# Designs tried in a protein design chat: miniprotein binders against p81326. Part 207

Target 1, 226 residues: p81326
Amino acid sequence: MLHFGGFIMEINHISKILEKEREEYIRNKVEEYLKQGFSKDDAVNKANQSWRTYIGHRIQDVIYNLLKKFLKDSGLKVTTDKALNNRNLPEELDKVKRLIAINYGEYLFLPDADVIVYKVENNDIKIIAIISVKNSFRERRFETTYWKLKLKESPVTSHIKVFLATPDKDNEISYKCPNGKPKKMRIILEYELDGIYFLKEDFEETEKAKHFGKIVEDIIEISKKL
Key: E = the ipSAE of ESMFold2; O = the ipSAE of OpenDDE; V2 = 0.75 times the mean of E and O plus 0.25 times the DockQ between their complexes.

## First folded at step 21 (miniprotein)

Design G110 (at its last look DockQ between E and O 0.94; V2 from the best seeds 0.79)
Fold by OpenDDE base, look of step 21:
Structure G110 (fold): chain B 226 residues (1-226), chain A 83 residues (1-83)
Amino acid sequence: as target 1 above (226 residues)
Amino acid sequence: SEEDKKIDELLEKADELLMEAQELAKKGDYEEAIKELEEAVKLLEEALKIAKELGNEDLIKLVEFMLKLLKYLIEEIKKKLEE
C-alpha cells in the first residue's frame, strides 16, 4: 500500500501554493480583458472572478488526482461529473452515471459530483462516495447538503456517502462555535453530510470533521461494507 | 506496468524523504532537511519524466503538484535558515 503520509499531511499548504500563481494569472487575465475592450476596472473585476473559478478547479483536480492514486491499490476507481458529461460514454461510466442520477419524475439529473468513487465487482458497479470540493462557501452554501438529501430519497442511491472537502481558507466552517457563537453552516453541513474533510490543520475535529488525510482510509472502509 | 511500479517506488521514496525532512526541520536541522527535500525533488522529477513518457495526464498533474509542494517547503525552510 502506497504510504503518502508526508504528502497527505502537507496538503495543508495547497491554498498557499496555488495563491502564488495568482499575481501572474490576474495580470495575464487583465491584459486579456483589456484587449477585449473592457475598462481597467471591469478587467480587474473579471480577472478576480476568473481566478476564483480557476483556483476552485485546480483544487478539485488535485483532490481528484490524489484520490485516484491512493485508492487505486484498493481496487477502487475514481471519476468526475465532467467525465460523465459526454454523449458517448464507455459502458462502465454510463453505468456510473445512471447509478448516481436523481429522479425528478419525468427527468433524471446528476448531483454535483466533483469526485465519484466506485468499485466494479462481478461486473456490477457500486457507487461508494461522492466528494464535493469547495474552496469558498460564498455561493450555494448548502448545495452539497441538498444533493445528499436527494440521494437519500432513493433506495438506489441512499447508500452513497457524500463528503465535503475544503481548505476553508476563510474559516467559514472550521469551528462549530467560535467565541461561543454557533456557526450555522458548519453545524448543518456536519449534521447532514457523511463527512467533512479539511485541507488544513486549524479546525475543530469531530467524528465527521476530519483532516483530508483520513478520507482514503474512510472510503476504503466504507467500500468493504458495500 | 513496470513503469507504473517504478513511479510508485519513486513516489514512496519521495514521501519517506519528505517525512524525514519534516522531522529534521522540527529539530532545527534545516540544512539537512533541505537536502532530503532536494533528493525528493529529484525522485519526483524522474517520476514526472516517466509519467510523461507514458502519457498519463492524471499522474503528470499529480507529480507536478507534488513537486510544487516540495519546492514550496524548501523555500519555507530556507527562510528559516536566513532567520
Scores: ipSAE 0.770, ipTM 0.904, lowest interface PAE 0.6, mean pLDDT 93
Fold by ESMFold2, look of step 21:
Structure G110 (fold): chain B 226 residues (1-226), chain A 83 residues (1-83)
Amino acid sequence: as target 1 above (226 residues)
Amino acid sequence: SEEDKKIDELLEKADELLMEAQELAKKGDYEEAIKELEEAVKLLEEALKIAKELGNEDLIKLVEFMLKLLKYLIEEIKKKLEE
């Protein structure tokens, strides 16, 4: 079995590593928008908006690719909600989609599940965990808890673990009681979710709030119980 | 496949070198830590070539990030040497 203890420990630098891309990214995007006819001020504003979207997707992609690789030798497979929304799904992924979908009457929707971990046993699919990857909590603060609660409503999906993975660069959920005052967002997220995994060093560790490096072992342990 | 096994071997060796470099850096052996990280970079560059020949976009993205991570660490350790 592959061991990536060194790289897993250094993933806590992900925000610092990716932030080094910002200045060149912004410069290139400003030039692109200027060529499209935008004013200098508009091009800068659009470039900064573009960066926020880009960095969020970059962090998600890194986490997805690491989990896909780290879990492979344990017989666990990894996919994304983007892959499940494709119209030409392979049979295996179509089954994954049906096993996590939430019923809203005549409509069936997927939870916001950035990364989905599952296994295949005897042509049967078992969903292990859903990982929501959040770069910041300025908007959609409790989206992940909503999906956990919806999954708990059905015996078919109630076993699915729902995790949050975040660098939390702005320290929005890093501590339960910063300055002696309860941080509502951290307390509720930790209470409702099955785990929060931080991609940084400085946070309050608890039974549910851990370094991201623990997520692989935790998922493998859970999969053995299912 | 044989190419997948080769990539796995390269990644595992690079991770071992990274862990050794981490221990060397803790002891203040910065020049040695940098040399081990540079060897890990070489292994990842080989893994990247194989991943590109396979057309495995997910592996390409993973190895490219791992390379950025190692180069970041080398840069940080070099800063400590200049002190």
Scores: ipSAE 0.701, ipTM 0.872, lowest interface PAE 1.1, mean pLDDT 88
ESMFold2 (binder alone), look of step 21: mean pLDDT 87; pTM 0.847

Design G111 (at its last look DockQ between E and O 0.88; V2 from the best seeds 0.80)
Fold by OpenDDE base, look of step 21:
Structure G111 (fold): chain B 226 residues (1-226), chain A 83 residues (1-83)
Amino acid sequence: as target 1 above (226 residues)
Amino acid sequence: SEEDKKIDELLEKADELLMEAQELAKKGDYEEAIKELEEAVKLLEEALKIAKELGNEDLISLVEWMLKLLKYLIEEIKKKLEE
């Protein structure tokens, strides 16, 4: 069993490492937008927005790659919603896509599923977990919770665990009651989701709120019960 | 494949060195910690080379991240040595 304890634990530095790229990224984007005819102020604003999207994708990619690697030996497979957003899917991925779909009567829609963990056993696919990756909670704070609740409504998807992974850079959900004041978002997310995994050390640990380093073990354990 | 196994071995060794380096750094053995991390970087560079030869984009991305992490840690420890 590949022990990547060091690399998993050091995920705490992801925000700092990626932030080092910000200045150069912003500079380049500003220049790009200026060339497109935007004003300086608009260019800066657009660059900052682009950075937020960029850093979010980078964090997601790191998490995806780590999970894919660490879960491989356990026979578990990992994919992404992006990979499922193709017209021509391999049979396996087409099945995965169908097994996470949410019924809205005449329509089926996919939940936000940054990372999807599944196993193939006897030619049957079992979805184990969906991991939502959030860098910040400024927008759509309870979107992951919505999807979890929707997945629970069907016997086809009710078993799927939904996890949130976040560095929580702004400490929006790191603590339940800092200074005696309840953090609504932390409490609700922890209550509704199957787990929250922090890409940092400074947080209030609970049964459901853990360091990211625990996610691999947790997923493997869940997979054995499925 | 044989190449995949080799990559796994390299990554595992790099991880071990990383963990050792962290323990060394906690003890204040910064110079030795840096040496261990530098060795880990070499292993990852070899792994990256193999991954590129295989054309495994996910593995390439993973190793590149690991390299960035190790280099970051080396820099952070070096700052402590200068303190």
Scores: ipSAE 0.823, ipTM 0.929, lowest interface PAE 0.5, mean pLDDT 93
Fold by ESMFold2, look of step 21:
Structure G111 (fold): chain B 226 residues (1-226), chain A 83 residues (1-83)
Amino acid sequence: as target 1 above (226 residues)
Amino acid sequence: SEEDKKIDELLEKADELLMEAQELAKKGDYEEAIKELEEAVKLLEEALKIAKELGNEDLISLVEWMLKLLKYLIEEIKKKLEE
């Protein structure tokens, strides 16, 4: 498992690699929307919205597949929010779903979790961490912190680590005090979450804000203590 | 299972070649770095073939990302050679 280090460390190129796809993607999407009867202005707006969703899913997929591969030999398993929403859920994943669900009176909801790491001991399942993947912070900037606070309210879920993974291409949270002024979003995210993992080199590293290449070691270490 | 072991061997060797290529590029040995990365691409193309035969969609996606990364790095190093 100590192998594969080169591919993890080179994830820093992810934003530049994916950005090369944008021009063709937008052109194709505009053509699709025009054929559906939208005006040119509406088609362009829809194409740009579609791109933001698409690139977010692409980054999620890369992270999911890397973690699934790198954590396997440590006895750790990885799933996604999408997998947990399937109707015909295997017993193991149904248990995972029940173990992260939050009670809102007569309603039961899953936190917004893109990637979930867990382990199986005998027939017992222990949730280790959830990772929220954010490409940008235009809206719902503190959604991940809300879910961390809700998970802390119950002894069943209070141990679950909540991480944020982001390329932060536009430097929205890369530094605590850019230009000498505190950046509220970075400060609150770092305070409330268990870790922020950057998919780039240029950011202010702290005990909680690290390069994404450290996430595997951190998860393995946490799993040994649970 | 033997197919899984073969894929793991191919991925491991490709990662070793990537790390060697990174060191060569730091020293300015761009042609040698490109040759190492091109060999890593061949190994990953073999791994992708096996992953597709298995129908393992997660593994296919992983190897496709690794290939995209290697090809990006080759392009960047080739730009340095043209200078």
Scores: ipSAE 0.726, ipTM 0.880, lowest interface PAE 0.9, mean pLDDT 89
ESMFold2 (binder alone), look of step 21: mean pLDDT 87; pTM 0.846

Design G112 (at its last look DockQ between E and O 0.82; V2 from the best seeds 0.80)
Fold by OpenDDE base, look of step 21:
Structure G112 (fold): chain B 226 residues (1-226), chain A 83 residues (1-83)
Amino acid sequence: as target 1 above (226 residues)
Amino acid sequence: SEEDKKIDELLEKADELLWEAQELAKKGDYEEAIKELEEAVKLLEEALKIAKELGNEDLIKLVEWMLKLLKYMIEEIKKKLEE
């Protein structure tokens, strides 16, 4: 499959496609919360919050499935933090989990890793990249940056690339200096992360800020150097 | 497996049609673009059937997304034809 296939390039429509489901979703959730005894206002608020979580997971799932498919022919494997959050893991996934762990002295913790790309060579696992998927930046704006910095602190994890994938619906990080005013969040994220991939066309392109269609090629290139 | 190969072939062909459709749409050939996309939908529907038979949940989800995308694109192009 072409690395720059039509399906990857047309991911720009993801926000609009998923938004079509919102009205029905909200209606159903409101009804559910009303039956639970919540007020109308509380039910609406809870439904909206639920939608934000839901749509985030849907975007993540789409990205996961696309990457899994398009990276397969290159011999690269893809998993998620959710898949790693099991007590009984296959040996391969158990190794992946251990290779992304961050040391806090007495404790090891996993970074937020929505999508994890790795390769297996001679029974050895090499982690290539972690992709954080963000639908909006209303909460935890620099969480991905924190994890990138923590991964850099260990020779075990310092090589792992950390990418951000986002539709950036609210144009929070699409441009560096709109109207001559610096967007602090865009500047910091671009500086600290290895790349930002947009699920849209309307953004300021740089060496690190690219369309999502470039992510497959970039990951494959990185994998060849590891 | 043979079924996996068939799915891959179907997805590749659908992707090619999608690319062609986009080029056609850029040129203003909207009717032909829609025809290409509708053909791609048929290919994906076949792929989805096979994926369901295999019980491959990830592949099912992928193909379902692709179908949603194609259908959305068809709708958007149809709107342009009416303008």
Scores: ipSAE 0.814, ipTM 0.926, lowest interface PAE 0.5, mean pLDDT 93
Fold by ESMFold2, look of step 21:
Structure G112 (fold): chain B 226 residues (1-226), chain A 83 residues (1-83)
Amino acid sequence: as target 1 above (226 residues)
Amino acid sequence: SEEDKKIDELLEKADELLWEAQELAKKGDYEEAIKELEEAVKLLEEALKIAKELGNEDLIKLVEWMLKLLKYMIEEIKKKLEE
């Protein structure tokens, strides 16, 4: 049953809701860094960086918990890269980790896979989708695209859908041709990824660029075809 | 479990109230919309209590987010009511 749709559709308020935490968070972090001996300028810069990390984790937590709840009745399970990095993994999660990890010689790395959707059939694990949650595109602008391309290189991972979820508060990828000029980031991300899901209302919607409220239906439909 | 089923029922009722409140707000019926959202808050507060008794941290985080969302929406509609 998907009657939780109101709460998913209203996720477009997430940036405003979380912004209310910012001033107190920054004040506390600046105080902490000053006690560590940083200059005022350095403490402020570090606090702002800490905030960007914090808000990204908060958005990831919201997405994870919503998807975990909404997909359960469809027989779909959800985990995170944080859970997969624990030292003592249950067998099920260890299989999930092995099914998405990429081998670079002697090193094994997980893709940018903040949230992972999978199903279990007859003790087999099938990875359905990986969702990368990005609050901003200042750094690692195309990291998600890189991981999609790496997953496509192997027949055992090429079926995995790679989605990007973002509030895109600063409109870095919300439109394809703002002011008549092609926005390279939006165009490349939309071309290479399986979907971009916006946690706001004001963006250019396309077949691949949708409101986050559509992600549950899309994942369920994909899972039926695997 | 019966507790999990109860939480699901509370969340479903809260979602219905959220949908109804949005329709009321579209019509300009802000006081009624606020009342629907406040009832949804009560249902979610009950769900949060049960989730805490279960020690289910993921469910606690989910309900806490849902409460933050409803309270934000109530405040935004109150601003419109005062305009």
Scores: ipSAE 0.770, ipTM 0.905, lowest interface PAE 0.9, mean pLDDT 89
ESMFold2 (binder alone), look of step 21: mean pLDDT 87; pTM 0.847

Design G113 (at its last look DockQ between E and O 0.82; V2 from the best seeds 0.79)
Fold by OpenDDE base, look of step 21:
Structure G113 (fold): chain B 226 residues (1-226), chain A 83 residues (1-83)
Amino acid sequence: as target 1 above (226 residues)
Amino acid sequence: SEEEKKIDELLEKADELLMEAQELAKKGDYEEAIKELEEAVKLLEEALKIAKELGNEDLIKLVEWMLKLLKYLIEEIKKKLEE
């Protein structure tokens, strides 16, 4: 059984490691956009925007791969919303997709679900948790909270835990009351979500706000109660 | 599969070495820490080879990330040795 104390704990370095790729990435993207006919200033701006999207996906991929590996021995499975967007889904994933869908009357929509953890028991699928991965909170700050609340409205999905994983590089939600001033976003996210997991060490730890290193154990424990 | 089991074993050993290396580094035993991490890198390189042979893209990406991490840590410890 893989220990959880090494590679998972060292996730703290993810932002620094990935940032080393930025210069080369930006250079290549600028060149690409210049070839497309954009001005130098526009090319730089577009490259920077592209980088933000890129690094977000890279962090998500790392988290997905770690969780998939470390949860495997417990019999838990991991997928992504991207995998569920396929037209020809295997039966198992089709069931997963249906079990996380939110009812809007005539329509069903999926929540933002970067990572989905589920188990298969006696040919029955149980969704355990959804993990939203956010590198920054510049846009859609409470989107994850919205989805959590929507999932709670149905007995089909009300049991699904919703977690947020973030390096929070800009310290937007790392502390509840820095300098005695409440951080609205941290307080609301912590209240509404089932947990926040930080990909860093410098944060205010609480019952719900933990280091990412604890997420595997927490998910396994939740799975046993379902 | 047997190959997957081998990968798991390699990853577990690498993880153990990583943890040991971090403890060594905290004690100031930087040279020994680097040696442990370098050994871990070798294990991961073997794991990567097997993963590529299996064509398991998720495992490939995982091991590549782990390798990047270990190499980063080695570099950081080397900087401390020069201080």
Scores: ipSAE 0.833, ipTM 0.933, lowest interface PAE 0.5, mean pLDDT 93
Fold by ESMFold2, look of step 21:
Structure G113 (fold): chain B 226 residues (1-226), chain A 83 residues (1-83)
Amino acid sequence: as target 1 above (226 residues)
Amino acid sequence: SEEEKKIDELLEKADELLMEAQELAKKGDYEEAIKELEEAVKLLEEALKIAKELGNEDLIKLVEWMLKLLKYLIEEIKKKLEE
């Protein structure tokens, strides 16, 4: 019914807000692992690994709930890869899963599709976009581009927009040519993906690299063309 | 439902207050910005109460995030007052 632009535009603080949870989270996890019989060093290492997974899921949850709320009045629905991996899916979600799956012979796999936006019209489901949420790029730095390229190979999935959402706190992809040198990750990600949406203020803006606050408007405009 | 409409109205009013508070903070009117944000917090606390009564987990998570955001912004503006 209305756009809640202030709250989505201020999402740029998400990493700082969530980082305040870290100390308590680590303390609780270390205690849990010590009770399981791990050494102090192992418990700390496991807790830090757990935190990295946890904060990624927390950012995904915030994005999911914001998009679900803000896209509802435009007739758009939102789901997650976690929801699609449940057994005994409702018929609607089973269709969503089938419309995104990539065929590898006797196997079907879902792409990296943390958040999925789709619409239902006249008993037909149309996938609009998938959003990959990445907290860092140390590992699997081009996984999202791989999935975009695979989706382009089939006429059933070639229309699907693939977006990346990231706080990019370490500036791994924030600028195209820092110090006059092309940044390979930023250049390739921007070239191959349909958009990069930053959950922070300080980055180089382009047609494809924007503040996350613009994502709702972009998704709605894309959906009108499909 | 009528409860859902009430929540939407509270969220809309809180969003307007947030945008107004950020304009006030840009002009250096920090005390007024804090007052606007504190009013937005009250609206979201009311929305959270209704969301919990409905048992709507997605709405609860959404409003809890919005509250965390507003409280963070209040703390940041208070720091500017101390400078």
Scores: ipSAE 0.733, ipTM 0.888, lowest interface PAE 0.9, mean pLDDT 89
ESMFold2 (binder alone), look of step 21: mean pLDDT 87; pTM 0.846

Design G114 (at its last read DockQ between E and O 0.96; V2 from the best seeds 0.87)
Fold by ESMFold2, fold request of step 22:
Structure G114 (fold): chain B 226 residues (1-226), chain A 83 residues (1-83)
Amino acid sequence: as target 1 above (226 residues)
Amino acid sequence: SEEDKKIDELLDKADELLMEAQELAKKGDYEEAIKELEEAVKLLEEALKIAKELGNEDLIKLVEWMLKLLKYLIEEIKKKLEE
């Protein structure tokens, strides 16, 4: 974090920067859907859904590329579950895929992970962490905790840290007890995951709930213990 | 490759300039902070040119985000300078 990433620390502006593009994006998408024959109301609803998907992928790409750059000098490599689903995998990524797969009896599946951090030691691959990137918690609120629990079931994957990265623009998990009442989603996510990294300044900081600027230092320290 | 090493050097220098600009802005040295950020923009524009010549989509996306962030910061600091 310190001295390793001004661009990592300034990620707090990502929601403001990307939101400025929303009106133009929505207008273009509404026009596109109207040309496809949808009603005005349906076109607007579809455009808003399209924006939520688009912004989530954009944030994910930013995080992936920043981590890839700023972990490189520490000998750490970064990939994505999307890259691992490619049918023509290089040998190294095929090994990463095999090491993170979860056993469901006769079937093997990858956990839903957005960003995967690993290292290579004398041709041995060690997966350090996965980072799930969530822009909002409208759907699949506890998906990340499910994957953490599944990874803990096998000695091959039980060491893998599972992190959540989020701008949490709508303050859905920013505080443990807003209005004096426990926020179930924040409490469970913090309890079950290895860490939550906020892409903003306004949140309740704890041992596991930190500013995203800490993530590079945390990952490097974890990798030294493996 | 040599091109990959050059891009890394440009990105590292731009990151250093950003951190220096952050310290200058904290001290209220807004004109100097903007100057450092504008130098970082020039380095990233060079990095973007090289990344496009290589056809490296990941680097292109990274540098485009870095440029967008720097330009946002320059605009915000200029607003403070007018205050």
Scores: ipSAE 0.825, ipTM 0.931, lowest interface PAE 0.7, mean pLDDT 89
Fold by OpenDDE base, last read:
Structure G114 (fold): chain B 226 residues (1-226), chain A 83 residues (1-83)
Amino acid sequence: as target 1 above (226 residues)
Amino acid sequence: SEEDKKIDELLDKADELLMEAQELAKKGDYEEAIKELEEAVKLLEEALKIAKELGNEDLIKLVEWMLKLLKYLIEEIKKKLEE
């Protein structure tokens, strides 16, 4: 029985655990900005903005490293769009980069891909999934769906699964119709994406909306079908 | 490398202990759950040491997160024991 991994299953506390760092982080950043000559109010605002970026990266790093660890035994590999943003890439990563590129005529651009899962078989690379990690949906709400739709337009990339992983701290997409009111973002994301994985317990589960604990198994299963 | 294998073994064992601890906690065996988690912490501390020696930033970050999680869970279970 493929154990999902205890560390994968217990991801629910990520927001609370990381939030404990906020006070110290903000204090240090405020001090830094004050030293740079900003007013107290400006320093606080900048510190809060910095925190949002920081915590987002921390969550992404955790997800990346967990997936890297728990997919390894299945022979699956992971990388990031950031890792692909180098001029000199190893052959393997160069191939990965090319296999996720979206054609815009004269230009190729990469989709936003916080985590890229792929396999190597007989020196051939197969892209399995792209995972977007999002802490909040205040900005760029449908960017992930845009990339999914673009990937579908090419036979080269149409097979690539696109997943969203989120703690959804503000409950923006946790439920489809709370109090009888449709949540547009949840409905659209669930419709367009291949799956939404929640880093928490309190959400409306569906075929596509699942707990993050299922993502490893789902990816492995997809890998076997490619 | 051999060091990488050792880290993987330690992490796997810590993961097993975490799973066992969660099952124990579900049954109300909080004291035993804490013991399992504390053992897992020791394994992760060893893994962290090796990861730092290797200079593998990704592994360091992973193990540090795992440690934070385990320590958090221990604290949460301790709170339940006090209720």
Scores: ipSAE 0.857, ipTM 0.945, lowest interface PAE 0.5, mean pLDDT 94
ESMFold2, look of step 21: ipSAE 0.711; ipTM 0.874
ESMFold2 (binder alone), look of step 21: mean pLDDT 87; pTM 0.852
OpenDDE base, look of step 21: ipSAE 0.846; ipTM 0.940
ESMFold2, fold request of step 22: ipSAE 0.818, 0.817; ipTM 0.928, 0.929
ESMFold2 (binder alone), fold request of step 22: mean pLDDT 87, 87, 87; pTM 0.852, 0.851, 0.852
OpenDDE base, fold request of step 22: ipSAE 0.856, 0.856, 0.856; ipTM 0.944, 0.945, 0.945
ESMFold2, last read: ipSAE 0.824, 0.811, 0.800; ipTM 0.932, 0.926, 0.920
ESMFold2 (binder alone), last read: mean pLDDT 87, 87, 87; pTM 0.851, 0.850, 0.847
OpenDDE base, last read: ipSAE 0.856, 0.857; ipTM 0.945, 0.945

